# Designs tried in a protein design chat: VH-VL binders against o04291r164to392. Part 8

Target 1, 229 residues: o04291r164to392
Amino acid sequence: DANNPAGLLSIAEEALAEFLSKATGTAVDWVQMIGMKPGPDSIGIVAISRNCSGIAARACGLVSLEPMKVAEILKDRPSWLRDCRSVDTLSVIPAGNGGTIELIYTQMYAPTTLAAARDFWTLRYSTCLEDGSYVVCERSLTSATGGPTGPPSSNFVRAEMKPSGFLIRPCDGGGSILHIVDHVDLDAWSVPEVMRPLYESSKILAQKMTVAALRHVRQIAQETSGEVQ

## First folded at step 9 (VH-VL)

Design f3
Fold by ESMFold2 at other seeds, fold request of step 10:
Structure f3 (fold): chain C 229 residues (1-229), chain A 120 residues (1-120), chain B 113 residues (1-113)
Amino acid sequence: as target 1 above (229 residues)
Amino acid sequence: QVQLVQSGAEVKKPGASVKVSCKGSGYTFTDYYMYWVRQAPGQGLEWIGYINPNSGGTTYNQKFKDRATMTVDKSISTAYMELSRLRSDDTAVYYCARSGSEKPHYMDVWGQGTLVTVSS
Amino acid sequence: DIVMTQSPDSLAVSLGERATINCKSSQSVLYSSNNKNYLTWYQQKPGQPPKLLIYWASTRESGVPDRFSGSGSGTDFTLTISSLQAEDVAVYHCQQYYSLPLTFGQGTKLEIK
């Protein structure tokens, strides 16, 4: 269990497959957000879930940064996710295929004092695909999935991250195409009814996480491009 | 003042089981991992496993997975480690230890240790 | 499993002199993504449990005297006691927490010369 990389890799590869089916396929019933149109000045294409368990959002956009730099930025959750209080990597396991598995504890700020803050215990898997794309995918570890037990959460509600992450495809001539999927269950029923829409809205998820991540890396790309004298 | 107090020394025969207790005080028992580590006489430290005292979830060193059982009684802030099918090379001091306030797996407070002697 | 090897196995140092204890891991315990070394030092005085001295390779635990310091990165780490005192007679252990299983060095026994 403690040194079972085959079991952790199995969880990681299942998460990867499910993430990819969401990111590039129709595993989630995606609906484009109102007013989002492609164009040279647009942030990208953003969609939200319809009729799925939990809530989900997806985005796709161009970023003038190398895939590894995009991954580095997005792995640093506090730098772009406003409500992220802390991220702790508790264990790092080589996947045996050149990839890396991280076991991560994340705490979120609560938006109000009326509901307990959420935390997450996740496996994050980073690897290169055969086509040269780089992937960072993530899912919660639970007693159902197996794997090492996560930290105590007596002051937090343990939320669930369903397979989610970043697919970063290199572009010929530089830069990357970034696909983002966020899919979570925030346990909205543990929140007072008047606050519940904040915890079960795919649109709010998109604005707070998915769009925020894409906007952040695009902003860094523009600042980096402007540093040349 | 954070304190971990363990049960007293035990003498066992090969094939028996032993259950060591560890009572925490001076902190919120359910907010920290609890670890079990042993030290054979004159030897280094060996990690056995850890438990999340809030959920009861456990993680074992594979060396001990089929013989060790860790449990918690939250109502009395006490952790337990039971080792079954004892053999003479299980003779050691058994420690409980608490995680630090940061969640990674280092141990900031240790119990006084429980000597378990296995001899025929 | 990450094997932790300490050197020397034992040493004797005169009071007031510097003691140096080394710990080497069989693979890097530095995670480049967060730039942290997943290494801890413990002090174990005779008949006592281990006591946390240093975590993250170089961060001193509260209440640990300033004469204790940790250094190193990746695979090679050092615990230094700048001016040895009689109360520092102990076995010192390093531990990695980079990956499971958690593993400890074999210990270094420090005595007064």
Scores: ipSAE 0.764, ipTM 0.896, lowest interface PAE 1.3, mean pLDDT 90
Fold by ESMFold2 at other seeds, fold request of step 10:
Structure f3 (fold): chain C 229 residues (1-229), chain A 120 residues (1-120), chain B 113 residues (1-113)
Amino acid sequence: as target 1 above (229 residues)
Amino acid sequence: QVQLVQSGAEVKKPGASVKVSCKGSGYTFTDYYMYWVRQAPGQGLEWIGYINPNSGGTTYNQKFKDRATMTVDKSISTAYMELSRLRSDDTAVYYCARSGSEKPHYMDVWGQGTLVTVSS
Amino acid sequence: DIVMTQSPDSLAVSLGERATINCKSSQSVLYSSNNKNYLTWYQQKPGQPPKLLIYWASTRESGVPDRFSGSGSGTDFTLTISSLQAEDVAVYHCQQYYSLPLTFGQGTKLEIK
């Protein structure tokens, strides 16, 4: 299935369906983070997974930017994800319906010298939905999914990204409602026991990735045009 | 310093198979994609496929998918490309090439080439 | 498939003069999200394998003389040799790596007149 557009689109559409079921549904057992109160400085609603495969976090919040601008900012992972070492887009495929498929290699910094850093080989699908919403979803490519083979990983542990991404809904008065899902398996069992909690905690994932993304785009929105009321 | 050394020239009959080897030295063999590209006499370059030497995973140009097989033996830093059911229009120089350090699909080091001649 | 077309097929240039080789792609190889052109130039001297000169359309590979430069964007690209030297006699190939299958131009033969 060497870069077959029909096969890649099938993988992309399946990833989109799974992502949406997590973002707006109960495909993951979500638990709202306790101790957070709504208020003028609240970023939104944040939840973490309980007893699921891998670890997951979800956030929902308002952003005073239109959907395409939010997507542009968030697709540039090194600009907001502190642990992101590099992102390389190796291939770009136009999808039917005006969407875009990217094949992406990402390297992360390790939080500890006791375990190898993680990397990812993913398909990222960007498209506009019928209701005017914009979606950027992403999932790992593996031998099980098919698609082109990813780059060598001898110095990294290849981690798995389960269907994840951003759903960005336009608001009537301007701005957007942003839904974020991060769902990963960092291969915690390959890490020494003393460091394993860093790789198994949905709360750490939320703090380092999901909340960080939402805060970053909201801060840019305030600097550009102010926050949606 | 970084080198790719290929096996010697081959003369084959139509219907036969050929297996070309490519030994890498001066770098970590399993850190880079390996590509196979051919050049018919007086013609341009044509991509056959690539292999991840660490996992053994392959990606083929659709034109060659039914006839080409790429493999590696990472213990001796060697890649192989086998082309079956040879035809006269498979006469070409066959190259191996390594990916650059940035990972996108450009090729920074090439082997010396292996001439494969297919004739009756 | 993205078709790469080079012009001219052959070119003769006097020592010390400027040589210009063109490459056109049938589709844009510029990705707007990273603002990169997925285009490479190779030099293939007589009896030798190709050698990488330029990647990302305009970035010289380490060890390539600064008389070689790449320019252009989207579908139209140019390789320029600002002052031709005797060792520059070769066939020059462009290649796109925007999408699979990877494809090359037909080559441009550069000679000294």
Scores: ipSAE 0.770, ipTM 0.896, lowest interface PAE 1.2, mean pLDDT 90
Fold by ESMFold2, fold request of step 10:
Structure f3 (fold): chain C 229 residues (1-229), chain A 120 residues (1-120), chain B 113 residues (1-113)
Amino acid sequence: as target 1 above (229 residues)
Amino acid sequence: QVQLVQSGAEVKKPGASVKVSCKGSGYTFTDYYMYWVRQAPGQGLEWIGYINPNSGGTTYNQKFKDRATMTVDKSISTAYMELSRLRSDDTAVYYCARSGSEKPHYMDVWGQGTLVTVSS
Amino acid sequence: DIVMTQSPDSLAVSLGERATINCKSSQSVLYSSNNKNYLTWYQQKPGQPPKLLIYWASTRESGVPDRFSGSGSGTDFTLTISSLQAEDVAVYHCQQYYSLPLTFGQGTKLEIK
């Protein structure tokens, strides 16, 4: 089945449900990171996983931008993810409920020459919820999930993205509440033991990805408002 | 230089199967998608499917998924497409092609084509 | 499925004159998020396989002469040969790669008048 929009939508909606249970619930055993509390000088609240498959990080923060603008910024992964080498959207499928499904290939730079760089083959689902919130969620496509086969990766280790993404809730008077979940399996077992913390640490994931995304959108919001902090 | 060389023409009877080969050279075979496309005499091009030659994963046009099988042999940089339960309307030139300089599904190098004739 | 329709089915153009081939898609192949048109043109000379000319609607492949240009966006696309040469006699195909299944136009045969 080369083009099955109903099958891809099913994968997308399952990913959305799982993402939401992580973002606003306790589907993951979250441990708050010290020093990431809300306040005038903080970016928001950040938590990391324990006792889960793979590694995960979550953040929640306020941004002075409308939900659609936040989504636009965050969908441009190379603009905020320093280690992102490339992003290619290979297919675009209308979801039928006003949402959009993308099939995306992403390559990452490696932090060291001791292990191969990671890449991802993912489905990304963007949609507006009934309460006016906007969601961008994403998960890997594998032989187990179904869907089209991803690009060859002879120089990369294919990593897995578990349901992850952005939930962006509008605020009265403008601005948004942004929830971020990153949940990945970087195949740490394929890495020498001395380097494994880079690939199996939820704290490093939070610092490199989850916090980076929230910091980026907040910085753009300050520049748009004319404030410098 | 990048080159795709296909197996020679074949004549088959209805109900038989055909297996077309495509050998890649001048590039890293496992770094590019391989596509199969056919062209009936005097007609346009029709996409059959593609394969990731590194993993062996396949994606088929729904029209062909019950009859087409794509495989690779990485050790000799060769892709194969087998079409079973042949009909007279399967008479066509069958092409292999590889993905272009970027990852999206355009095709930059094509094989010379393999004529498959299905006649009673 | 995205249906690709070319016009005309055949045309004859004098050497040195402009040839214009149109391709329409049944739905937009422009993705607004990356602002790219998922549209490719191929040239197929008699007895030969297709050859990539243009991808992303307007980007020439390496080694393709400057007289070939692609234009258009969304659902309507044009391949232009600014000064027809004898070696340009071929069938020209457009292809979308926005969504699976990958689909081609029916082809446009270009001949010298």
Scores: ipSAE 0.778, ipTM 0.900, lowest interface PAE 1.2, mean pLDDT 90
Fold by ESMFold2, fold request of step 10:
Structure f3 (fold): chain C 229 residues (1-229), chain A 120 residues (1-120), chain B 113 residues (1-113)
Amino acid sequence: as target 1 above (229 residues)
Amino acid sequence: QVQLVQSGAEVKKPGASVKVSCKGSGYTFTDYYMYWVRQAPGQGLEWIGYINPNSGGTTYNQKFKDRATMTVDKSISTAYMELSRLRSDDTAVYYCARSGSEKPHYMDVWGQGTLVTVSS
Amino acid sequence: DIVMTQSPDSLAVSLGERATINCKSSQSVLYSSNNKNYLTWYQQKPGQPPKLLIYWASTRESGVPDRFSGSGSGTDFTLTISSLQAEDVAVYHCQQYYSLPLTFGQGTKLEIK
């Protein structure tokens, strides 16, 4: 059954495969984001989705921190995601050497009083790949995926996170290459038409979540002088 | 104010089924998980499963998955647990309980319990 | 499955004295990422259902007297009643909620000496 460790690992591995195909491949039709300028201090490469279910954003950049430190920072979602109200880890399941599965309930602030805030019920899988890369991927648990049922909340609209996350590759000589994918369906049709574009824009998603995450870890790296092994 | 009131004691024969009810009051029924836990005479507590009363989604202890069925009727703020193919070792007090002030799986309010006795 | 083991099975303590009940889990219930211990203590008075006392190993539920405290981390946890009162006669249960299935200790019966 999907509620046991083997079933949850199966869901986690499928999410990882889908995430990697988005992060390093063309599973999403990516379009480079307008307004990014090349330069010595460039944040990195940022792209947004075209013609996919939901909305998606991707970023790739260099961070002068070791992969485990980057993962530690980014797993603390309230510290960098401004609209994140709370993150509750309800269950923790070991997956194998270095691997961990978390079942997570996340609440977001609403940008307007005219629509209910969104929440998420997700599986988050953290593991080290054979090439030394560290991955943190996440996806919603639904009746279709299986897994334990999430907490109730009558004041939130349950949004869907499609396979998303962080791929953190060690660099020779120190530091990391960070790949970020955010892919969500915010249920825009439950929002009044006037506010609907706020929930359907991959550009807004990139600015509020994907770029924010990359900028946050880079800022911390500069403040610590970015010393790596 | 917050309370869970369960149905009365039952006596059943082996092979029968029992359905225990749990009515919640004094709170928003659909905002909290509902748990089912049993306690055999002189023994500890054993988790059966939990239900999200808003969606109707369930999660069972694997030990009970084939025999237990949890449901809710939101219109009357009532949860149900049915246990089928009863055996004598199913004799226990069956409790409902709701989740605490936070979302993780601790239980802050318990029903009074329903004694189910399985005997020939 | 995480097995929860309590000790002692039963103890008797004089009124006004300190009572200590132990709970050990078969694996750690401390999650390093959030630094929380996924452990609760319940009080079950004779003829009554369990009542929540402490969650996150050391946080008292509202309305629980200050004489109750929880401590410990990882695999070893303690419930302490600093000055035993007559109304504290009960069976005390620990429960982990780190992972499914949810599991309880076997209970510790506390009596007045």
Scores: ipSAE 0.765, ipTM 0.898, lowest interface PAE 1.2, mean pLDDT 90

